# Designs tried in a protein design chat: VH-VL binders against RNA-binding protein 12 (RBM12). Part 1

No score or structure here was measured in a lab: all are predicted.

Target 1, 78 residues: RNA-binding protein 12 (RBM12), of Homo sapiens (Human) (q9ntz6r430to507)
Amino acid sequence: FCVYLKGLPFEAENKHVIDFFKKLDIVEDSIYIAYGPNGKATGEGFVEFRNEADYKAALCRHKQYMGNRFIQVHPITK
Unless a header shows other numbers, all headers, positions and changes below count from the first letter of the chain; Kabat numbers aren't used for antibody chains.
ipSAE, averaged over its two directions, is called F for ESMFold2-Fast, E for ESMFold2 and O for OpenDDE. V2 adds 0.75 times the mean of E and O to 0.25 times the DockQ between the complexes of E and O.
[cut] stands for letters that were removed.
The coordinates of atoms that the task and the answers printed are left out; those that the model quotes come from them. Centres of patches stay.

## First folded at step 6 (VH-VL; from m3 with heavy chain D57E, light chain Q27E)

Design n5
Fold by OpenDDE, look of step 7:
Parts: sequence; structure tokens; C-alpha cells
Structure n5 (fold): chain C 78 residues (1-78), chain A 121 residues (1-121), chain B 112 residues (1-112)
Amino acid sequence: as target 1 above (78 residues)
Amino acid sequence: QVQLVQSGAEVKKPGASVKVSCKASGYTFTSYYMNWVRQAPRQGLEWMGMINPSEGETRLNQKFKDRVTMTRDTSTSTVYMELSSLRSEDTAVYYCARSYWDTGSYYFDYWGQGTLVTVSS
Amino acid sequence: DIVMTQTPLSLSVTPGQPASISCRSSESLLYTDGETYFYWYLHKPGQPPQLLIYEVSNRFSGVPDRFSGSGSGTDFTLKISRVEAEDVGVYYCMQSIELPYTFGGGTKVEIK
């Protein structure tokens, strides 16, 4: 139950992803925030949820705000 | 049809608080954000913040973070905006305005009729 | 905060003549989803503001086709092909790509 994140703030950290998904059960060490060759965040990431209910709830967070910008949450096959 | 009906005009003294209500109807209340926008005399529009009625989560303009509280009552499909420590510059017409949050269409498609709040000594 | 700058501040137009309003944002309003989170509103006297254009060029429901929006990135334009008396009011641009949402200063349109 993995989702693809797009539009993450460049300063986004794991804790921000966790907070964004509220109390949803995220698989430990599954959060990945992508960085480019230049060491800068690309605004993309991935996170896995432990169960389908939380996965579906996570998808409902699509276009919700993380900080001052909203992010995309898309279903993705691992 | 979508309707947003706001509470009546208010007259307050400086330092007081005002609580404006916005009753929504004609749509699924919890599926849209509710925003508050004000217009002071001879000024433009100013976004104050928004609330997600489903969870009660708010996003506030930092300009008002210490003075504004937004709440909702899902049982009555009503959103409230309370502004405390009122000052003369808070004199304005306050509008509630609906916006999408599930689709990411962050525009205000429907507006309340506005509530005049006058702050004067 | 993203600053929205409108020009002109006011415009007096003869009925039937065209009008043009400009809005510039301090940052690009193009999002990663390919959409531009830019909007035009009209605030008529005695009424609440109303949505005219969303995402740069889409007319909202009920908006006459004499209204058109264009632009990209940071520069946007609202055009009225032939101004009518009912078009009198203050026009505002707005961005919603970033919190806080911010409006332009407004452009007052009057009839000569």
C-alpha cells in the first residue's frame, strides 16, 4: 500500500510526511524523499502504509497542504 | 443550490471579540473547505484562513494567527470565525467562501452575503 | 507571501468598448500538476465577490463569453471584449498555489 508524493516542500522531512498523514499507520522506514544530483529535493517521495484502510485514507489527503503548499498523493505499485 | 448564509452585522468596541457564522446548504458540507475573506473600507480582499469542516483543521493567515479562531458544527453545517482583540482596522465586511479540497480546485466558487463588523469606540 | 500586482488601479470605459486588466505575481503560479492556480473575481457593488475565471482562462459557470483570461507563469490578463453596465465593480486576481492566498489590489471598472 504505497503512495507517491509530488509537490513536497523542499524543506520537507520525514516528520512532515508523518504529520501530513496524521495518525495513519506508516510502515517503519518506508518514507523516501527524493533528492536530485545536486543534493536538492525534487519535491517527490514515497511512503507505504500498513493496511488498506490507511492507504485509502492517505489517498484522500491528495492536494492537502503540507506547510504552505499542497501536495499530490497518488497510488503507486511498489 | 449552494447557499452560504452569514450572521448579521455586528458593532463592537475595541478589545472585544466577534463571532461570525456561516451556514452552508445545498452541498456536502464536509467535502469543501470554508474560507474567510474580509474587505476593509477602501481596501481590497484579504484572505484570513480556511477550515476543513470534516476534521476541523484550520489554516490561518499568519497575520491573524493570534486573534482568529475558526470552528465548525457539522450537525448544523455551520462554520464560525471568531476574531478577538478587535481594533478599528478590523472594521470590514467579512465573507465566508467555499473552495474545493478533494480535487485541488482552490478557488472560491460560492460566497456568503457578507457580514459587516464595525469596531469603534 | 506571494504578491499580486494589478494594473491599472481604475478604468473608465465607454459601454461597448473593450477593457483589459493586468495582474502580475511575484512567483510563478504554475504547480507541479501542470495547473496554474490563478483566478479572477468580480466584486460588484452591494454583492459578494463572484468567481469569473479559474486557472487562468476558464470561465466559471454563468460568466459571459465577453470575459476572457490569459497568461502564464507570473503574467496574467483579464479582457472584457465589450463592457456592459453590469460589469461595473472591482476586479481582483488571486493566487492559491501557496498559503496565504493573496489577492491583487483590485481594479475598479466604471462606465463613462
Scores: ipSAE 0.586, ipTM 0.911, lowest interface PAE 1.0, mean pLDDT 94
Fold by ESMFold2, look of step 7:
Parts: C-alpha cells; structure tokens; sequence
Structure n5 (fold): chain C 78 residues (1-78), chain A 121 residues (1-121), chain B 112 residues (1-112)
C-alpha cells in the first residue's frame, strides 16, 4: 500500500510527510525522500500505509499543500 | 450562475478590527477554495490567504498571519475575513475570489464586488 | 516569495492598434505535472478583477480572441491584437505555483 510523492519542497523532511498524512496509519520507517548529489531533496518520495482504507485516503490528498507548494500523490507498486 | 456577494463598506479607527463577509451562490460551496485579495489606493493586488470551506483549514500570507482570521459557515455558504489591529495602510478594497481545488487549478475565476475598508484617525 | 515583474508600467494606445505586456517571474512557473501556473487578469474601472488567460495561453470563457498569451519558464507576454475601448484598465500577471500567490505590479492600458 505505497504512494509516490512528487513536488515535495526542497526542505521536506520525514516530519513534514508525517504531518501531511496526519490521522492516517503510515509505516513510519517506510518514508523515503530522494536526495540529489548536492544533498537536497529532488522532490520525490515514497511512503507505505498499514491498511487499504488509509492508502485510499492518502490518494485523495493529491494536490494538497505541504508548506508553500501543493504536492502530487500517486499509486505505485513497491 | 455563480455569484459572490460581499458585505458593505466599513469605516474604522486604528486598532479596531473589521469582519468582511462573502456569500456564495450558484455552485457547490465546499468544492472551491475561497481567497481574499486586497488592493490599497494606487497599489496593486495582494493575496491575503484562502480557506477550504469543507473543513475550514486556512493558508495565510505570512505578512498577515498574526492579524487575519478566515472562517466559514457552510449552512449559509458564507466565508468571513477578519483583520485586527487595523492601521491606516489597511485602507483598501477587499475582494473574495474562488479557486477550484478538485482539478488542481489555482486561478480566480469569479470575484466578489469588493468591500471598501477605510481606516482613519 | 516569487517576484513578478511587469513591463511597461503604463501604455497609451490608439484604438485599433496592438498592445503587448511583458511579465517575468523570479522562478520558473513550470510544475512537475507539466503545467505552467501563470495567469493574466484585467481590472477594469468600477469592476472587480476578471480572469483573461489561464495557464499561459488559454483564454477564459467569454474572453475575445484578440487576447493571446504566450511564454514559458519565467518570461510571459500578453498581446491584444486590436485594442478597443472596453479593454481599458490595469492588467496583472499572477503565479499560483507557490504560496503566497503573487501578482505583478500592473500595467495600466488607456486609450490615447
């Protein structure tokens, strides 16, 4: 039950992902934020949910704001 | 037909507060963000923030965060913007404007008629 | 915050002549979904602002085809092929890729 995140702010950290999906049952150690050679986020990430209901709720947060930018939430196969 | 009707003009003293209303009709109220934009005399347009009317969550321009409150009443399809600790530079026309959240498009397609707020000693 | 810089500050146009307005953003307005979050509004005297162009080049419903938008990245242009009396007002560019949403300083268009 994994989602693919795009458009993450360069300053994004695990705590921002946790807050974005607050009230949903995420697998906290599954949070992955991609970083480039300069050590800054590339805008991509992944996170897993413990159940299908929360996974589907997570997909509904597509185009909602994390900080000052809206982000994309897409289904993936892990 | 989409319509946004704002409350009437206000005259206030420095230090007071003002609450401007924006009543929406002709569409599903909870499917659109409501934004507030102001224009001071001889100045450009300035975005103040927005509210998601479904859950009441707001995103505020940090310039105003300490002084602005946005609320809504879904039973009357009305949003409110309250600006506190008024200063003379807050004299402006205040507009509500909707933006569509469902498609991810973030432009203002319909605007209220504007509300003049005058702050003077 | 993304700064939107508009030129010129004002235009005086003979009726029937073209007009061109430039807007530059301090950062790219192209988002990861392939869309460019850039818009033009017109604020006519005695009316609220109205949307003219969304996503760089798309005319909003009811906007005459004499209005056209173009540009990419950070450089954008609004053209009016033949200015008419009802086109008088202040034109604003806007970005919505990042909060706070920001507008250009405006271009006043008036009839000479």
Amino acid sequence: as target 1 above (78 residues)
Amino acid sequence: QVQLVQSGAEVKKPGASVKVSCKASGYTFTSYYMNWVRQAPRQGLEWMGMINPSEGETRLNQKFKDRVTMTRDTSTSTVYMELSSLRSEDTAVYYCARSYWDTGSYYFDYWGQGTLVTVSS
Amino acid sequence: DIVMTQTPLSLSVTPGQPASISCRSSESLLYTDGETYFYWYLHKPGQPPQLLIYEVSNRFSGVPDRFSGSGSGTDFTLKISRVEAEDVGVYYCMQSIELPYTFGGGTKVEIK
Scores: ipSAE 0.384, ipTM 0.841, lowest interface PAE 2.8, mean pLDDT 89

## First folded at step 8 (VH-VL; from p1 with heavy chain Y100G)

Design q4
Fold by ESMFold2, look of step 9:
Structure q4 (fold): chain C 78 residues (1-78), chain A 121 residues (1-121), chain B 112 residues (1-112)
Amino acid sequence: as target 1 above (78 residues)
Amino acid sequence: QVQLVQSGAEVKKPGASVKVSCKASGYTFTSYYMNWVRQAPRQGLEWMGMIQPSEGETRLNQKFKDRVTMTRDTSTSTVYMELSSLRSEDTAVYYCARSGWDTGSYYFDYWGQGTLVTVSS
Amino acid sequence: DIVMTQTPLSLSVTPGQPASISCRSSESLLYTDGETYFYWYLHKPGQPPQLLIYEVSNRFSGVPDRFSGSGSGTDFTLKISRVEAEDVGVYYCMQSIELPYTFGGGTKVEIK
């Protein structure tokens, strides 16, 4: 149950992903954020949820704000 | 037909507060952000913040230093904006305007008629 | 905050003649979804603001074909091919890629 994240702000860290998906049961060690050579987020990442209900709720947060910018949440499959 | 109907004009003294309402109809209230935008005399438009009606979450322009509170009542499809510690420079027309959060459309397609708030000593 | 700079501050236009309004943003408004979060609004005397153009170039419902928007990145233009009396008002550009949302300073359009 994995989602693909786009548009993450440059200051994005795991804690911001956790807060963005508050009340949902994240597989916490599954959080991946891509960083560039300068140590800033490149805008992509993904995260896994423990159950289908929380996965569907996560998809509904597409285009909601992380900090001052909205981010994209997309489905993916393994 | 989408409509946003605001409460009437108000006259306030410095230091008081004002609470402006915006009643929505003609669409799914909880699927759109409600924004507040003001225009002081001879000035441009200024975004004050927005509220997500389903959960009540707000995102406020930092310029207002915790003087603004935004709330909603989903049973009446109404949002409220309260501005406290009023100053003369808060004299303005205050507009509510919707934007689409559930559809990802972050522009103001429908606006309320505006509420004039006058702050005078 | 993203600064939106409009030029000119005012226009006085002979009816039937074209008008052009420029807006420049301090940062690119192109988002990672391929969309550009840039808009034009018209504030007519005695009315609330109204949306004219969304996402650079798309006319909102009921907006006449004489209005057109163009641009990319940080530079945007609104054109009115033949100005009519009902077009009088103040035109504002806006960005919604980043909070706080910000407007340009406005361009007042008058008939001469």
Scores: ipSAE 0.461, ipTM 0.863, lowest interface PAE 2.1, mean pLDDT 90
Fold by OpenDDE, look of step 8:
Structure q4 (fold): chain C 78 residues (1-78), chain A 121 residues (1-121), chain B 112 residues (1-112)
Amino acid sequence: as target 1 above (78 residues)
Amino acid sequence: QVQLVQSGAEVKKPGASVKVSCKASGYTFTSYYMNWVRQAPRQGLEWMGMIQPSEGETRLNQKFKDRVTMTRDTSTSTVYMELSSLRSEDTAVYYCARSGWDTGSYYFDYWGQGTLVTVSS
Amino acid sequence: DIVMTQTPLSLSVTPGQPASISCRSSESLLYTDGETYFYWYLHKPGQPPQLLIYEVSNRFSGVPDRFSGSGSGTDFTLKISRVEAEDVGVYYCMQSIELPYTFGGGTKVEIK
């Protein structure tokens, strides 16, 4: 039950993703924040949820705010 | 059929607080953000913040973070904006305005009629 | 905060003539989803503001086709092909790509 994140703040860290998906059961060490060759965040990431209910709930947080920008939450196949 | 009806005009002294209400109807209250925008005399529009009625989450303009409180009552589909420590500069017409939540439409498609708040000694 | 700069501050137009309003943002309003979070509002006297254009070029419901929006990135334009008396008011651009949402300073449109 993985989701693809897009539009992450460039300063986003795992803790921000965890906070964004608070109350949802995230698989430990499943959070991935993408960085480019230059070492800068691309604004993309991935996270896995332990169950389908939380996965679905996570999708419902599509275009909700992380910091001062909203992010995209998309379904993906692991 | 979407309607946002705000409370009446207020006159306050400096240092006081004002609480403006915005009652929503004609749509699913919890599915949209409610924003507050004000306009001081001879000035432009200023976004104060927004609230997500389902969870009560607020996002405030940092300019007002220490003085503004936004709340909602889901049972009456009403949003409240309270501004404390009022100053003369807070004299303005205050609007509530709906924006998308589920749809991700971050524009204000419906507005309340406005509430004049006058702050004077 | 993203600064929205409108020009001109005011505009007097003869009925039937065209009008053009510019808005510039201090940062690009193009988001990662491919959308540009830029909007035009009209604030008519004695009324609340009303949405005219969303996401640069889309007319909101009920908005006459004499209104058109264009632009990209940081530069945007609202055009009124034939100004009518009912178009009098203050026009505002707005961005919503980043909190806080910010408006331009407004452009007052009057009829000559």
Scores: ipSAE 0.599, ipTM 0.915, lowest interface PAE 0.9, mean pLDDT 95

## First folded at step 9 (VH-VL; from q4 with heavy chain S105E)

Design r2
Fold by ESMFold2, look of step 11:
Structure r2 (fold): chain C 78 residues (1-78), chain A 121 residues (1-121), chain B 112 residues (1-112)
Amino acid sequence: as target 1 above (78 residues)
Amino acid sequence: QVQLVQSGAEVKKPGASVKVSCKASGYTFTSYYMNWVRQAPRQGLEWMGMIQPSEGETRLNQKFKDRVTMTRDTSTSTVYMELSSLRSEDTAVYYCARSGWDTGEYYFDYWGQGTLVTVSS
Amino acid sequence: DIVMTQTPLSLSVTPGQPASISCRSSESLLYTDGETYFYWYLHKPGQPPQLLIYEVSNRFSGVPDRFSGSGSGTDFTLKISRVEAEDVGVYYCMQSIELPYTFGGGTKVEIK
């Protein structure tokens, strides 16, 4: 049960993803934050949840704030 | 129809606190952010912060974070903004304004009528 | 904080003539969802501010079609094709891509 993250703050770290999904059963080792050719974060990421209920709750946090910017939470697409 | 009705004008002394209310009707109260924006005389608009009424979480402008609290009462569909340690420069009209939540509609589509707060010795 | 710079500070317009207001942001307002979080408000005397244009170019409900918005990234424009007496007030741009939300300094529109 995996979600695709967009719009992550450039300074985002695993800690911020964990806090954003607090109280959900996140697979912490699955957290991935992407970086582009220039070494700057692309604002994209990925994280897994251990069960469907928490996955659905995670999708409901779409457009909620991480720090001073809101982020996108999507079902996985190719 | 959406309506935001604010409490009446206040006159306060420096050092006091003021609590302004904003009663919402005509929509699902817990599905939208409520924002507070103020305008001092001859000045522009200034965002003070917002509250998510469903959970009561707030996001406050750093300028005010130590002096402003925002609360809500879901049973009366009312948001409150309390500004403490008032100074003369806090004399302003204070507006509540609704913004979207889960569809990215982060703009103020409906505004309260405004509440004049005058801080005078 | 994102700084929003409006020009001009004031504008005196003959009724029926066009008006144009510019707003520039210190950072891009284009978000990764493809949307630009930029807005125009009008503050008429004796009334609360009212939304005119959302997301750069969309007129809010009840806003006359003589109002139009355009722009992208950091540079935005509000145009009034024919200024009417009821359009008098102070126009503000705003961004909501980042907290705190910030407004431009305002442009006062008056009739000559």
Scores: ipSAE 0.457, ipTM 0.864, lowest interface PAE 2.3, mean pLDDT 90
Fold by OpenDDE, look of step 11:
Structure r2 (fold): chain C 78 residues (1-78), chain A 121 residues (1-121), chain B 112 residues (1-112)
Amino acid sequence: as target 1 above (78 residues)
Amino acid sequence: QVQLVQSGAEVKKPGASVKVSCKASGYTFTSYYMNWVRQAPRQGLEWMGMIQPSEGETRLNQKFKDRVTMTRDTSTSTVYMELSSLRSEDTAVYYCARSGWDTGEYYFDYWGQGTLVTVSS
Amino acid sequence: DIVMTQTPLSLSVTPGQPASISCRSSESLLYTDGETYFYWYLHKPGQPPQLLIYEVSNRFSGVPDRFSGSGSGTDFTLKISRVEAEDVGVYYCMQSIELPYTFGGGTKVEIK
């Protein structure tokens, strides 16, 4: 039950992803924030949820805000 | 038809608080953000913040974070904006304005008629 | 905060003549979803503001086709092909790519 994140703030960390998906059960150590070859964040990431209900709830947070930017949440196959 | 009807004009002293209401009708209240935008005399438009009516979550302009409280009553489809510690600079017309949440439309398509708040000694 | 800069501050136009308003953002308003979160509003005297253009070039419902928007990234333009008396007011650009939403300083359009 994985989702693809796009539009992450460049300063985003795991804790921000956790806060964004508050009350949803995230698989431990499943949060991945992508960085480019130059070491800069790409604004993309991934996270896995432990159950389908939380996965579906996570998808419903599409275009909700993380910090001052709204985040795209898309389904993805692991 | 979508309608946003705001409460009447207010006159307040410095240091006081004002609470403006915005009653929504003609659409699914919980499916859209409600924003507050103000215009001081001879100035432009300024976004104050928004509230998500279904959850009551707010996003505030940091300029007002310590003085503004936004709430909603889903049973009456009404949003409230309370501004405390009023200053003369807070004299302005305050508007509520709808923007999309479910739709992801981040523009203000419908506006209230505005509420004049005058702060004077 | 993203700064929105409008020019000119005011414009006096003869009825039937065209008008052009510019807006520049301090950062690109093109988002990762491929959309540009930029809008034009008109604030007529005695009325609340009203949406004219959304996402750079789309006319909102009921907006006459004499209004057109263009631009990309950080530079945007609103054009009125033939200004009418009912077009009098203050025009504002706005961005919503990030919080806080910010408006340009406004352009006052008057009729000669």
Scores: ipSAE 0.703, ipTM 0.931, lowest interface PAE 0.7, mean pLDDT 95

## First folded at step 10 (VH-VL; from r2 with heavy chain S54D, light chain E55L V56G F60A)

Design s2
Fold by ESMFold2, look of step 11:
Structure s2 (fold): chain C 78 residues (1-78), chain A 121 residues (1-121), chain B 112 residues (1-112)
Amino acid sequence: as target 1 above (78 residues)
Amino acid sequence: QVQLVQSGAEVKKPGASVKVSCKASGYTFTSYYMNWVRQAPRQGLEWMGMIQPDEGETRLNQKFKDRVTMTRDTSTSTVYMELSSLRSEDTAVYYCARSGWDTGEYYFDYWGQGTLVTVSS
Amino acid sequence: DIVMTQTPLSLSVTPGQPASISCRSSESLLYTDGETYFYWYLHKPGQPPQLLIYLGSNRASGVPDRFSGSGSGTDFTLKISRVEAEDVGVYYCMQSIELPYTFGGGTKVEIK
């Protein structure tokens, strides 16, 4: 039950991903954010959910705001 | 038949507050952001912020940061914008406008009729 | 904040003649989904603003095909192939790629 994140703000951190998916049961150890050489997010990430209902709810948050920008949430194949 | 109907014109003194309402009908109220956009006389359009009506979360233009409050009443499908510490430059027509929340369609397809707020000594 | 700069400030057009309005953004409006978060609105006298063009170049519902939007990145143009009396008003560009949403300063279109 995994999603691919795209369009993350340059300041994105694990706490922002947790807040973005608030009320959903995420696997916190699974959160991955790609960082550039300056230590800022490059816009991509990954997170896993513990159950199908929360995974489907996460996909419905596609194009919702994280900070001043909306982000993309996409399914991925395992 | 999407309709956004705003409260009537107001005249206020500097330092007072004004609260403008916007009643929505003809669509699922909680599926859309409600935005507030104003236009001062002979000036352009300025986005003030928006409210997600389901949870009441707001995202505000920092220009107005501590002077604007947006609330809603889901039972009447009404949003409110309150602007405090009014100044003469706050004289404007204030519009409510919806944008897509569930779909992420962040543009204004329907607008209220506008509410003139005049701030004068 | 993303600055939106419109030119010209105003124009006066003989009915049936073309008109062209430009808008430049201080940052690219092309998002990582391939869409351009850029819009045109028309504010007619006595009416609230109305959407003309969404996501760069798409005409909104009910907008005549004499209106066309073009451009990408930071440079955008609205063209009216034949201006009619009902087209008078102030045209505004807007971006929604980043909060706060920002508008251009407006272009007033008048019939001469």
Scores: ipSAE 0.606, ipTM 0.886, lowest interface PAE 1.2, mean pLDDT 91
Fold by OpenDDE, look of step 11:
Structure s2 (fold): chain C 78 residues (1-78), chain A 121 residues (1-121), chain B 112 residues (1-112)
Amino acid sequence: as target 1 above (78 residues)
Amino acid sequence: QVQLVQSGAEVKKPGASVKVSCKASGYTFTSYYMNWVRQAPRQGLEWMGMIQPDEGETRLNQKFKDRVTMTRDTSTSTVYMELSSLRSEDTAVYYCARSGWDTGEYYFDYWGQGTLVTVSS
Amino acid sequence: DIVMTQTPLSLSVTPGQPASISCRSSESLLYTDGETYFYWYLHKPGQPPQLLIYLGSNRASGVPDRFSGSGSGTDFTLKISRVEAEDVGVYYCMQSIELPYTFGGGTKVEIK
């Protein structure tokens, strides 16, 4: 039950993803924030949820705010 | 038809608090953010913050974070904006304005009629 | 905060003549979804503000086609092909790509 994140703040860290998906059961160490060859964040990431209900709830958070920017949450196959 | 009806004008002393209401009708209340925007005399528009009406989560302009409280009553489809420690520069017309949540449309398509708040000693 | 800068501050137009208002943002308003989170509002005297253009170039419901929005990234323009008396008011640009939402300083449009 994985989701693809797009539009992440460039300063986003795991804790921000955790906070964004608060009350949802995230698989430990499943959060991935992508960085480019230049070492800069690409604004993309991935996270896995432990159950389908939380996965579906996570998708419903599409275009909700992480910090001061809203992000995209898309379904993805692991 | 969508309607946002705000409470009447207020006159307050410096240091006091004011609570403005915005009653929504004609749409699913919990599907849209409610925003507050104000305009001081001879000034432009200023976004104060917004409230997610289902869970009551708020996102505030940091300029007002210590003085503004936004709440909602889902049973009456009403949003409240309380501004404390009023100053003369808080004199303004305060508007509630709807924006999308479920739709992800972050613009203000419907507005209340405005509430004048006057702060004077 | 993203700063929105409008020009000119005021504009006096002869009825039937065109008008143009510019707005510049301090950061790009193009989002990763390909949309530009930029808007135009008109604040007529004695009324609440009303949406004119959303996402840069789309006219809101009921907005005459004499209004058009263009631009990309950080530079935007609102054009009125033929100004009418009912177009009098203060026009504001706004961004919503980042909190807090911020408005331009406004452009007052009057009829000569």
Scores: ipSAE 0.728, ipTM 0.934, lowest interface PAE 0.7, mean pLDDT 95

